# VH-VL binders against Phosphoglycolate phosphatase: the designs that were tried, part 6

Target 1, 238 residues: Phosphoglycolate phosphatase, of Staphylothermus marinus (a3dnn7)
Amino acid sequence: MIRLAAFDIDGTLTINRSSTVLCLEAIDALRKLEKNGVIVVLVSSNALPVVVGLKKYIGLSGPAIGETGALIYYGEEEIVATTKYSAKQAYLDVLEKYNEYVYGSWQNMFRLHDYALKIRKQYLSKDNEIYSLIKEYVENKYPYIKVGYSGYAIHLTPKDTGKGKALKQIMEKHGIRREETMGVGDSIMDWEFIKETKIKVAVANADPELRRKADIVTTKPSGYGVVEIVEKILDKPP

## First folded at step 21 (VH-VL; from g8 with heavy chain D30S S103D)

Design h6
Fold by OpenDDE, fold request of step 25:
Structure h6 (fold): chain C 238 residues (1-238), chain A 119 residues (1-119), chain B 107 residues (1-107)
Amino acid sequence: as target 1 above (238 residues)
Amino acid sequence: QVQLVESGGGLVQPGGSLRLSCAASGFTFSDYYMNWVRQAPGKGLEWVSEISFSGSFTYYADSVKGRFTISRDNSKNTLYLQMNSLRAEDTAVYYCAREWYNDYAFDYWGQGTLVTVSS
Amino acid sequence: DIELTQPPSVSVAPGQTARISCSGDALDKYYAYWYQQKPGQAPVLVIYEDSERPSGIPERFSGSNSGNTATLTISGTQAEDEADYYCQSADDEGTYVFGGGTKLTVL
């Protein structure tokens, strides 16, 4: 029996990976999971206020993971940091050196540990090259920082934290075993937490590498894939 | 600086028991999964056991399941391995190893402690 | 149980490129990790997530994973690189698996 289900947000709960618009059917599906006693965890690289705000207004009561795992929201009076480090200085250095290609996310005003960079529109066709350049620079200068690219933003994250660590902490807090969990995502970056779950799910339009690694690949994309897998779990519990 | 120091190894007879300890320093001990990995003389590496952050979850290799118990005391920054019903094939250097952040790997290892099971 | 297979030994001349393979079904799904172990010492992580290098590991060390086979490559091999090398991965049960190890000899 699945007791906990973790979901990425961008590209997973949205109508498509090219849109930030939520799939309302997917939201309804998540509510159904909670109604059936499943702890629903939202996992995101976004600033924690963005994740918690979303969670609140869509009617979910489970924990939320923000800043690529650096912060966990359990409730109004319980926010836990999974790292003591910050990528703020690295972020500032990148802005100083590579501001021609990137700019800071507005969410950085509300970030503590993980910082996000956006690629300027005129350079989007060279996003992988720019990512590689920044990755090499940052990881060489700051050994305690890892650099990731979700396709939406470049993230500078302390190495001692991540989506996987955050999820494992949540699981332990609630006494949920790995065998009782499901993880759903669209990006290879989601593998970090998905691999910690029993049922590993990639949506239909997920990164090819994630689809190859996953136990289940949905037939429908993004949020519609979430609906599909939730219905399957609720109809025929493993 | 991260340090792991194993102790408790020695000579024991078959069927005997031994308790290993690993003293951790230089990092927040409770923030990491900890592991035991062993290596028989002249042989390869073999994963033995893993324990979660607070010790709520433990995992064992089939070869030691039911005989070994992994535990931890986060207040003392110490990892333990209780080994019961020891067999000759348990003879090995036992390493304490920290899980590599969010990966299924080991980034820091102790120097190991030798356990010899012999009549 | 899952298995990872390595060649028992590889020899290379100084300055040449050494390649150590690791094969197993688990590598289709999970990352490969590589460790270097010198005599009388503990293992040292040299590659994680197939191709990433930890801080302090020389650039001559690289890793790749294609299909069910991971490869550790040491370009410009030096005498100090003589050691045992172990590949490692995981399974769906959350357990760790090591290859049998490869002894690299620098001639």
Scores: ipSAE 0.904, ipTM 0.944, lowest interface PAE 0.5, mean pLDDT 95
Fold by ESMFold2, fold request of step 25:
Parts: structure tokens; C-alpha cells; sequence
Structure h6 (fold): chain C 238 residues (1-238), chain A 119 residues (1-119), chain B 107 residues (1-107)
């Protein structure tokens, strides 16, 4: 039986991978998990207030993971950092050096550890070249910082944390064994937390590499795939 | 820098008990899963046991389950392995290993401590 | 219940390329990790997540994983590369396994 279900937000709970519009049916599915006593954890690279705000308005009582795992929200008086390092100095350095190519995410004013850069529209055709340049620069100069790119934002993140580390800490705090868990996502970057769960789920429109690694690939995309898997887990015949 | 120092190895009789310790320094010990890995003389590496951040979850290789107990004391930055009902095939160098942050890699290893099970 | 199979030994001439294979069903799902162990010493991580090189490991070391077979490649092999090499992976239960090890000899 599943006691904890972890979900990525963007591309998983949304109507597709290119929009921030939530799939309302997926939200209803998450609330059904909540009503059945399953701890629902949102796992995201977004700033913590974005993730916590979303979980609260959806009606979820479980913890939330923000900043790519660097922060865990357990409650108003218990926000836990999973790293002592911050990418802030590296981020400011990149902004000054590479201002022509990148600008800071609006969420960065609410971040402590993980920082995001956007590639300016006029340079998107060279996005992988710019990412590689920034990665080489940052990782050589700041040994505790790693650089990632999802095609949307370049993230500067402390090397000693991640979505998997944060999920494992939540599981330990709540006494939840791997056998009692499910993880759902759409990106190979979600493998970090999904690999720590028993039931590994990729939505139909997920990255090919994630689909290959998953135990279950849904037949529906994004949020509609979430509905599909929740119904199967709750064992509710049509 | 990260340092792991094992101690407590020695000669024991079959059926005997021994407790290994691993002193950790240079990193936040409670942020990491810790492991024991052993190597019999002239043989390959064998994973023995893993312990979670606070010690709430422990995992064992089938060859040692029920006989060995992994534990940790985060206030002392120390990892332990209690070894009971020892057998000749438990003779090995025992390494303390740190599990890489968000992954299944062992990025730092101690020097090892030798356990010999012989009459 | 996973198993990783490595050849017991590989020989290479100095300056040539050495390739050490590691085969197992879990490698289609989980990453491969590689360790170098010189006599009387603790293992050293040389490749993680199939192909990533830790800081301080010479660039002549590289790795790959084609779904179910991982390969450690050492280009321009030097005498100091003589060592035992172990692959390692994990399973769905959080259990770890090492391959049996490969002795690399530089002739």
C-alpha cells in the first residue's frame, strides 16, 4: 500500500509540458489521495513560496520540496535546508559576466540556495552553447555548485543536495519505507527523486529516457496521466 | 577535508562478536547515508550494510542479515557495525564509505580495519 | 537480486586504450559507478552516473552505459593505471552490488 506519493509540478500536474495551467482533474486526483490518507509531496525547482502556496490552495497537508531539493517545508515553524551552500554568489557573478545572454528568474528574490537564469529570447537558438559556457565557468570557479539546464532555465544548485536527498529526508522523518511510495514526473531531471520510490511513474509525454527508466508509463499526458495512475493506485474500477 | 577512520578490527573466534567504529570529520555527518563495504583478502568488494540519515532505516546484504547491526551516533559523528555470530567467511577488511549526496555512489572511503575470524 | 559481471582481467600495452565491461540487467535502469583500487589502498571513485568524472580524475578515464552494459575506458593507458577496477550499481530495493572486479595489467 502507498503511504506517500511524490509529484513534480511543471509538465506533470499541468495540462501539458509547455503551459503553467494546472490540469483540474489532476488536482482532484491529488485531493483524493489526501482523503485516503496518502501523504502527497510536491517536488519542484520553483522557489519554496510558489510550491507551498500551491500545495496549500490545493488542500494538501504533506511537506513540500522547493529549490531543487535545497528546502523542505514541513510547516510554518519548520522549514529545513538540506545544504549549507548557496549558489547566490555564483548567480550574481554570472549575471554580471553574461548579462548579454541571460537574466535572472523573477523567483530568485525568494530563493536562498538554488538560483535560476533565463536565456534572453534573441539567443535561444544558441541555448546549449550558452548553457555549456556558463556550466564550465561556474563549475571551475565554484566547486560546490553544479549547473543544470532543462531547456527553460539554467539552474545553479549546490552539489550536495537534490530532489532525491530531500525526498529521502521526508521519508525518514515520517517513517515511510521505500516500499510504500510512488514518484511521478515528466523529465529525466525527476529521476533524482523517482528512483527513490517503489513505484516509478512517467507520464506519456515524458522525456524518452525517463519513460525507459520508469516502471509505469501512463497512456495520457501530464496531468491526465496523473489521473490515470492515481485511479490505478487507489484500485477504483471504471 | 572529508576523513573516515575505522577502528575495532582484530582477531575473534567463530561465533564471537566484534564492534567496529568509524569516526567521521570534514563534513556534516547527519546529511549522508553511510555504508559498510568489505573485502576478503585477495577478493573483491562486497557491500555489507547501509544506514539512513538519522538511523531510522537500515539495510543489509543477505549474507549478514540477522547477525550484523549498523548504527550511528550523529552527536559523535560516528558510524558503528555490531558483528555477532561471526563466521570464517566474515574475514575481511571492512571499509566505512560515504554515500554521495543524491546518488548511489560511494565517494569517500576510510582506510579499512581488518577483521579475522579464526580459531 | 542483481548481479554484475566483469571479465577477471584485461591486458593493454602502454599508450593503448583499455576497455573494461560490466554487464547486468539493472544497468538498463540504474547508473553504473566505477572504482579504482591499487594494492593495499582503499577504492577511489573514478566514474559516476555512467559517464561523469569526479574532480581530480584524469580525463583519459571515461565511461558509458548502453542500457545494460557499462564500459570503463582508459585512453592512453599509463603504468600507474595498473589496478583492480570494480563496477557497482543499485536496485529498486536500495541494495548495492559490486562486480567481481577486473585486474588491469599494463604490459
Amino acid sequence: as target 1 above (238 residues)
Amino acid sequence: QVQLVESGGGLVQPGGSLRLSCAASGFTFSDYYMNWVRQAPGKGLEWVSEISFSGSFTYYADSVKGRFTISRDNSKNTLYLQMNSLRAEDTAVYYCAREWYNDYAFDYWGQGTLVTVSS
Amino acid sequence: DIELTQPPSVSVAPGQTARISCSGDALDKYYAYWYQQKPGQAPVLVIYEDSERPSGIPERFSGSNSGNTATLTISGTQAEDEADYYCQSADDEGTYVFGGGTKLTVL
Scores: ipSAE 0.234, ipTM 0.724, lowest interface PAE 5.9, mean pLDDT 91
Fold by OpenDDE, fold request of step 25:
Structure h6 (fold): chain C 238 residues (1-238), chain A 119 residues (1-119), chain B 107 residues (1-107)
Amino acid sequence: as target 1 above (238 residues)
Amino acid sequence: QVQLVESGGGLVQPGGSLRLSCAASGFTFSDYYMNWVRQAPGKGLEWVSEISFSGSFTYYADSVKGRFTISRDNSKNTLYLQMNSLRAEDTAVYYCAREWYNDYAFDYWGQGTLVTVSS
Amino acid sequence: DIELTQPPSVSVAPGQTARISCSGDALDKYYAYWYQQKPGQAPVLVIYEDSERPSGIPERFSGSNSGNTATLTISGTQAEDEADYYCQSADDEGTYVFGGGTKLTVL
């Protein structure tokens, strides 16, 4: 029996991976899970206020993970940091050296631990090369920072935290075993928390590597895939 | 700066019991899953047991289930392994190992403590 | 129960490239990790997530994973690289699995 389900946001709950528009059917599906006693966890690399705001307005009451796992929101009076480190200095150094290729996310004004960089429009065709360049620079200079790329932004994150760690902490707090969990995502970066769950799900349009690793690949993309898997879980519980 | 130091190993007869300890320092102990990995003389590595941040969840290899118990005291930064009903095949160097951040790997190891089960 | 298979031994001349393979079904789904162990010492993580190097590990160490086979490659092998090497992965039960180990001899 599934007692907890974790979902990525960007590309997973949206209509597709190139849009930030929410799939409303997917939101309804999440509400249905919660009504059936499943703890719904939103997982994101976005700043925590963005994740919590979304959670609030779509009517979910479960925990929220922000800043790539660095912060967990349990409630208005309970916010937990899973790291004491910050990638702020690394971020500033990258801006100084590679501002030709990247710029800072507006959300960085509201970030504490994980910092995000966006690739400039004229260099999007070379996004992997730019990512590799920045990754090598940062990880060599800052041994305690890891660099990831979701396809949306480059993230500088303390190594001692992540989406997986955050989810494991939530599971332990609620006394929920791995066997009672499901994880859904679209990016290989989501594998970090998905691998900690029993039912590992990739949406149809997920990264090839995530689809390869997943137990289930939905037939429909992004939010529509979420609807599909939620219906499957509720109609035919494992 | 991270350091893991095992203790408690020794010679024990088959059917006997032994309790291993691992003293951790140089990091926030409660922020990491901790593990025991053993290596029989001249043989390879074998995962034995894992324990979650606060000890709420424990995991065991099939070879030790029902006989070994992993525990931790975060106030003392110490990991334990209670070994009961010991067998000859349990003879090994036992390593304390820290989980590699968010991965299924081990980034820091102690130097190990030898457990010998023999008549 | 899952298994990882390694060759028991590999020999290489100094300056040459050493390749150690690790095969198993677990590697189709989970990452490969590699450890170096010298006599009388604890294992040291040298590769994580198939191809990533921890800080402090020489660049001559690299890893790859294709299908169900992971490979540890040591370019320009040095005498100090002589050791036992273990691959490691995980399974759906959250347990860790190690290969049998490979003894690398630098001739």
Scores: ipSAE 0.904, ipTM 0.944, lowest interface PAE 0.5, mean pLDDT 95
Fold by ESMFold2, look of step 21:
Structure h6 (fold): chain C 238 residues (1-238), chain A 119 residues (1-119), chain B 107 residues (1-107)
Amino acid sequence: as target 1 above (238 residues)
Amino acid sequence: QVQLVESGGGLVQPGGSLRLSCAASGFTFSDYYMNWVRQAPGKGLEWVSEISFSGSFTYYADSVKGRFTISRDNSKNTLYLQMNSLRAEDTAVYYCAREWYNDYAFDYWGQGTLVTVSS
Amino acid sequence: DIELTQPPSVSVAPGQTARISCSGDALDKYYAYWYQQKPGQAPVLVIYEDSERPSGIPERFSGSNSGNTATLTISGTQAEDEADYYCQSADDEGTYVFGGGTKLTVL
């Protein structure tokens, strides 16, 4: 029996991996989970206000994870940081040193712990080289900061947090065992939280490595894959 | 820095009981899942038990299920293993191990405490 | 369920490359982790997530995972590398497993 379902946003609840347009059918599926008593958790590298705003307007009552796990929203009077460190100084350093290749995400003015860099369009063909260069530089100079890349943005994140730690803290607080959980995503970056769940789901257009690690790969992409798995779960109540 | 110190090992007869303790320091204890891993003399490593951040969830190897109870006291930064109905096969050095917060790795280990079950 | 098979021993000449294998069905899906244990000491994590090194582990230690087999590689092997090496993996049922261990001898 699934009591908690965790979903990535970008590339998972959207119509595809290259758009921020929500798949409305997926949103309806999330609301059906909510009405059936399943705790729905949005798990994202977005700034917390983006994630919380979305969950509220969808009508989800469960907690939300932002900043790659660094912040958990339980309610307006309970926002919890999962780390005491911030990547802000490393981020400013990278902006100064690598400004030719990257610029800061608009969301960074609303972030506290995790900071995102976007690769300039003219350099996207060498994005993995740029990521590796920044990773080596940051991780050697800032030992408490890790660098990740999902194909959407380069994230500088404190090493003592992540999507998995945050999801485990939510599960602990709600008394939910891993055997009662499902995780759904599209990127290898989502493995950190998906691995902590019983039912591990990758959407059809997910990264090959995530698809290899998942228990279930949907037949439809992104949000349409979310509809597919939610219908399968709700067709098998207790 | 990070330190894990086990205690409570000793010699017991089959059917006896012991309680192991692991004192943690140098990190925020309540942020980590904790584990016990044992090693019989001249043998390899064997995972024994895992406990969640607050102790709400516990997991056990089949070989110890029903006989061993893992617990923690986050106010004292201490991990425990209550071992009942001990058998000769439980003779081992018992290690306290910290689970890396987003990974399945055991990144810090104590020095271990020896439990000997012999008649 | 999960079984991780390692050779009981591996011998290597000083300065040469040592390779220690670990095989099991779980390694298609889950990462391999490697620990070094010297006599009378606690294990030390040397590789995590197949190929990552914790801070303080020499660059001569590396790891890989392909198919059902993970490999710990030590280049330029030194006398101090003589130890027992264990691989470890996990599954989604809350079970962790260690391989049987490999004694590395530097002759």
Scores: ipSAE 0.310, ipTM 0.752, lowest interface PAE 5.0, mean pLDDT 91

Design h6
Fold by OpenDDE, look of step 21:
Structure h6 (fold): chain C 238 residues (1-238), chain A 119 residues (1-119), chain B 107 residues (1-107)
Amino acid sequence: as target 1 above (238 residues)
Amino acid sequence: QVQLVESGGGLVQPGGSLRLSCAASGFTFSDYYMNWVRQAPGKGLEWVSEISFSGSFTYYADSVKGRFTISRDNSKNTLYLQMNSLRAEDTAVYYCAREWYNDYAFDYWGQGTLVTVSS
Amino acid sequence: DIELTQPPSVSVAPGQTARISCSGDALDKYYAYWYQQKPGQAPVLVIYEDSERPSGIPERFSGSNSGNTATLTISGTQAEDEADYYCQSADDEGTYVFGGGTKLTVL
């Protein structure tokens, strides 16, 4: 029944939410899922080159979503932008005004639409306050930009795009209905695309709000949760 | 600026048919899900139908399922609602509404067109 | 079928805080959205995703969601805020549901 499964990367396919190390078991699970005819979609706020690179080396053939939905890679050198706007100027303004609290991600050199900010270590205990401050500043000055916080980075994203929109476009391109889809994530920001799927999954260590919203909460954290849910799905053949 | 303009409303007898149109401008029409929402006189809002970007997927309220058909022509920036087997309870102002960028909200609405089903 | 319940009417004096509730099981899972509708006009989105405010909407409008109840709050209510207010949410099937609406009267 499931024809497409979308997965967040950071905190979802990794060993935990504090590491960027991939859970190898989760990678194997994704490969197995694809071998069983499910289109596997990687969804991330990372720069598209990072997502596409990961997808290729994992051995997946499905589409990839980068820059918080602003870009879709369909393979065969096809990239589609889901927005015409860029948060670059907003990003530069934030750096100028709030460089005491935040710094730019190295990936911003490779970003076109969505830009990421990191909170400096000495202010991590006040991450929500800093996020709120930046959010208010940016969204007041730039009406076409939305500000989100994944727990990993603050993202400045054009309002006319998102992870959900990108996934919906992929679904429509492949003729896959909502009822035939699963979404897995760890952050409340993942709800953007997870809410567009039939089986809504949060890993065990996901944000409390995402866990409350999800249909299924895995018993294992992050990548190990992915293994759990993939096994469950594959036990029920489509 | 974003504009939605409904047309096609009017008086029709029970069992009759009517086709509504919504002309969109000021944005890339094909990049948005589009919806119809109606409001009976003196009553609340009721979602009627939704259509995906290219029209591949359509959704309907139970109250209109099997009778109404939503469609779109992206080359004309136009949304349609074919209403068949009309009933008195279908009497309402019909709004075309754009779905919020990445959400289940309606950020832009037309001014609506009145459909009256009466003998 | 999912349903959202609103009080039919709320009254508030100018400058006071108005609170409009919206209750339903869907709100435990999906976001609440709020619309303002004045007589003879189309609805206007005033709150999305429980608590987010669209550009152009006054800061006195705010939203919250706790459990299965969403609340629209209008602080320092003004005469121009007199209108019908509708909450809205969604379900797993991609359908939308509106509350019955609340008439806000500014005394």
Scores: ipSAE 0.887, ipTM 0.938, lowest interface PAE 0.6, mean pLDDT 95
Fold by ESMFold2, fold request of step 25:
Structure h6 (fold): chain C 238 residues (1-238), chain A 119 residues (1-119), chain B 107 residues (1-107)
Amino acid sequence: as target 1 above (238 residues)
Amino acid sequence: QVQLVESGGGLVQPGGSLRLSCAASGFTFSDYYMNWVRQAPGKGLEWVSEISFSGSFTYYADSVKGRFTISRDNSKNTLYLQMNSLRAEDTAVYYCAREWYNDYAFDYWGQGTLVTVSS
Amino acid sequence: DIELTQPPSVSVAPGQTARISCSGDALDKYYAYWYQQKPGQAPVLVIYEDSERPSGIPERFSGSNSGNTATLTISGTQAEDEADYYCQSADDEGTYVFGGGTKLTVL
């Protein structure tokens, strides 16, 4: 029996990996999980207000993970940081040094720990090269900061936190065993939390490396894959 | 500075019991899964047990399941291993290891404590 | 249920490249982690997530994982690299395993 299901947002609950438009069928699937008593956790690199706003308007009562795991929202008076470090210094350094290639995410003014860089449109064909340069520069110069890239943004995140740490803390707080969980995502950055779940799911259009590591790869992409997997787990006997 | 210091090792008879301790300092102990890893003399490393942040979940290697109990006291920053029904094959140096926050890596290790099971 | 197989020893001349293999079914799904252990000392993490290097580990250390075989590579091998090297991984049951270890000799 699945008691907790964790979902990435961008590229997973959206209509595809290049849009922020939600797949309405996926949203309906999440509400079905909620109605069946499954704790639904949105796991995202977005700023916490974005994730919390989304979960509330969907009608989900479970915790929300923002800033790549650095912040957990449990309720109006219970927001928990999973790190005391911030990537702000490294972010400002990279922004100055690599201004030709990247700019800051609009969400950064609402972030505390994790900071995002967007690759300018004209350089997207070189995105992995730019990511590698920034990763080497930051991780050599800033010992407490790691660099990730999901194809949406380059994230600078404290090394002592992540989506996996945050999900494990939620599981501890709710007394939910690993064997009672499912994780769904589209990016290799999602492996951090998906590896901590029993049922490991990649949507059809996920990164090749994530698809290799998953237990289940859906036949449909993004949000349509979420519908597929939710229907399968709700139709299974306990 | 991260520091892990094991204690409680020594000579014990087969069938006996022993409790190991690991004192942790230099980091927020309750933020980490903790592990015991052992190494028999002249042999390789063998994972023994893992414990979650609060101690709510524990995991064991098949070789020790049912005989060893991992526990922690977060108020004292201390990890424990209760070893019961000891056998000669349990003779090893026992290391306390910190599991990296987001990964299955063991990033800091103590210097170990020797347990010898012999009559 | 998982097993990781390493060669018992590898010898290289100083300045040459050493490659230490680690094979096992778990490595197709889970990352490889590598530890260096010198005599009388605790292990030290040298590679995590197949190919990532912790802060403070020399750049001559690198790693890869191709299917079910991971490789630790030490370029420009130095006398101080002489040690035992262990690979480690995990499984779906939340358990961990180490390889049998490889003694690297720098002649």
Scores: ipSAE 0.313, ipTM 0.759, lowest interface PAE 5.5, mean pLDDT 92

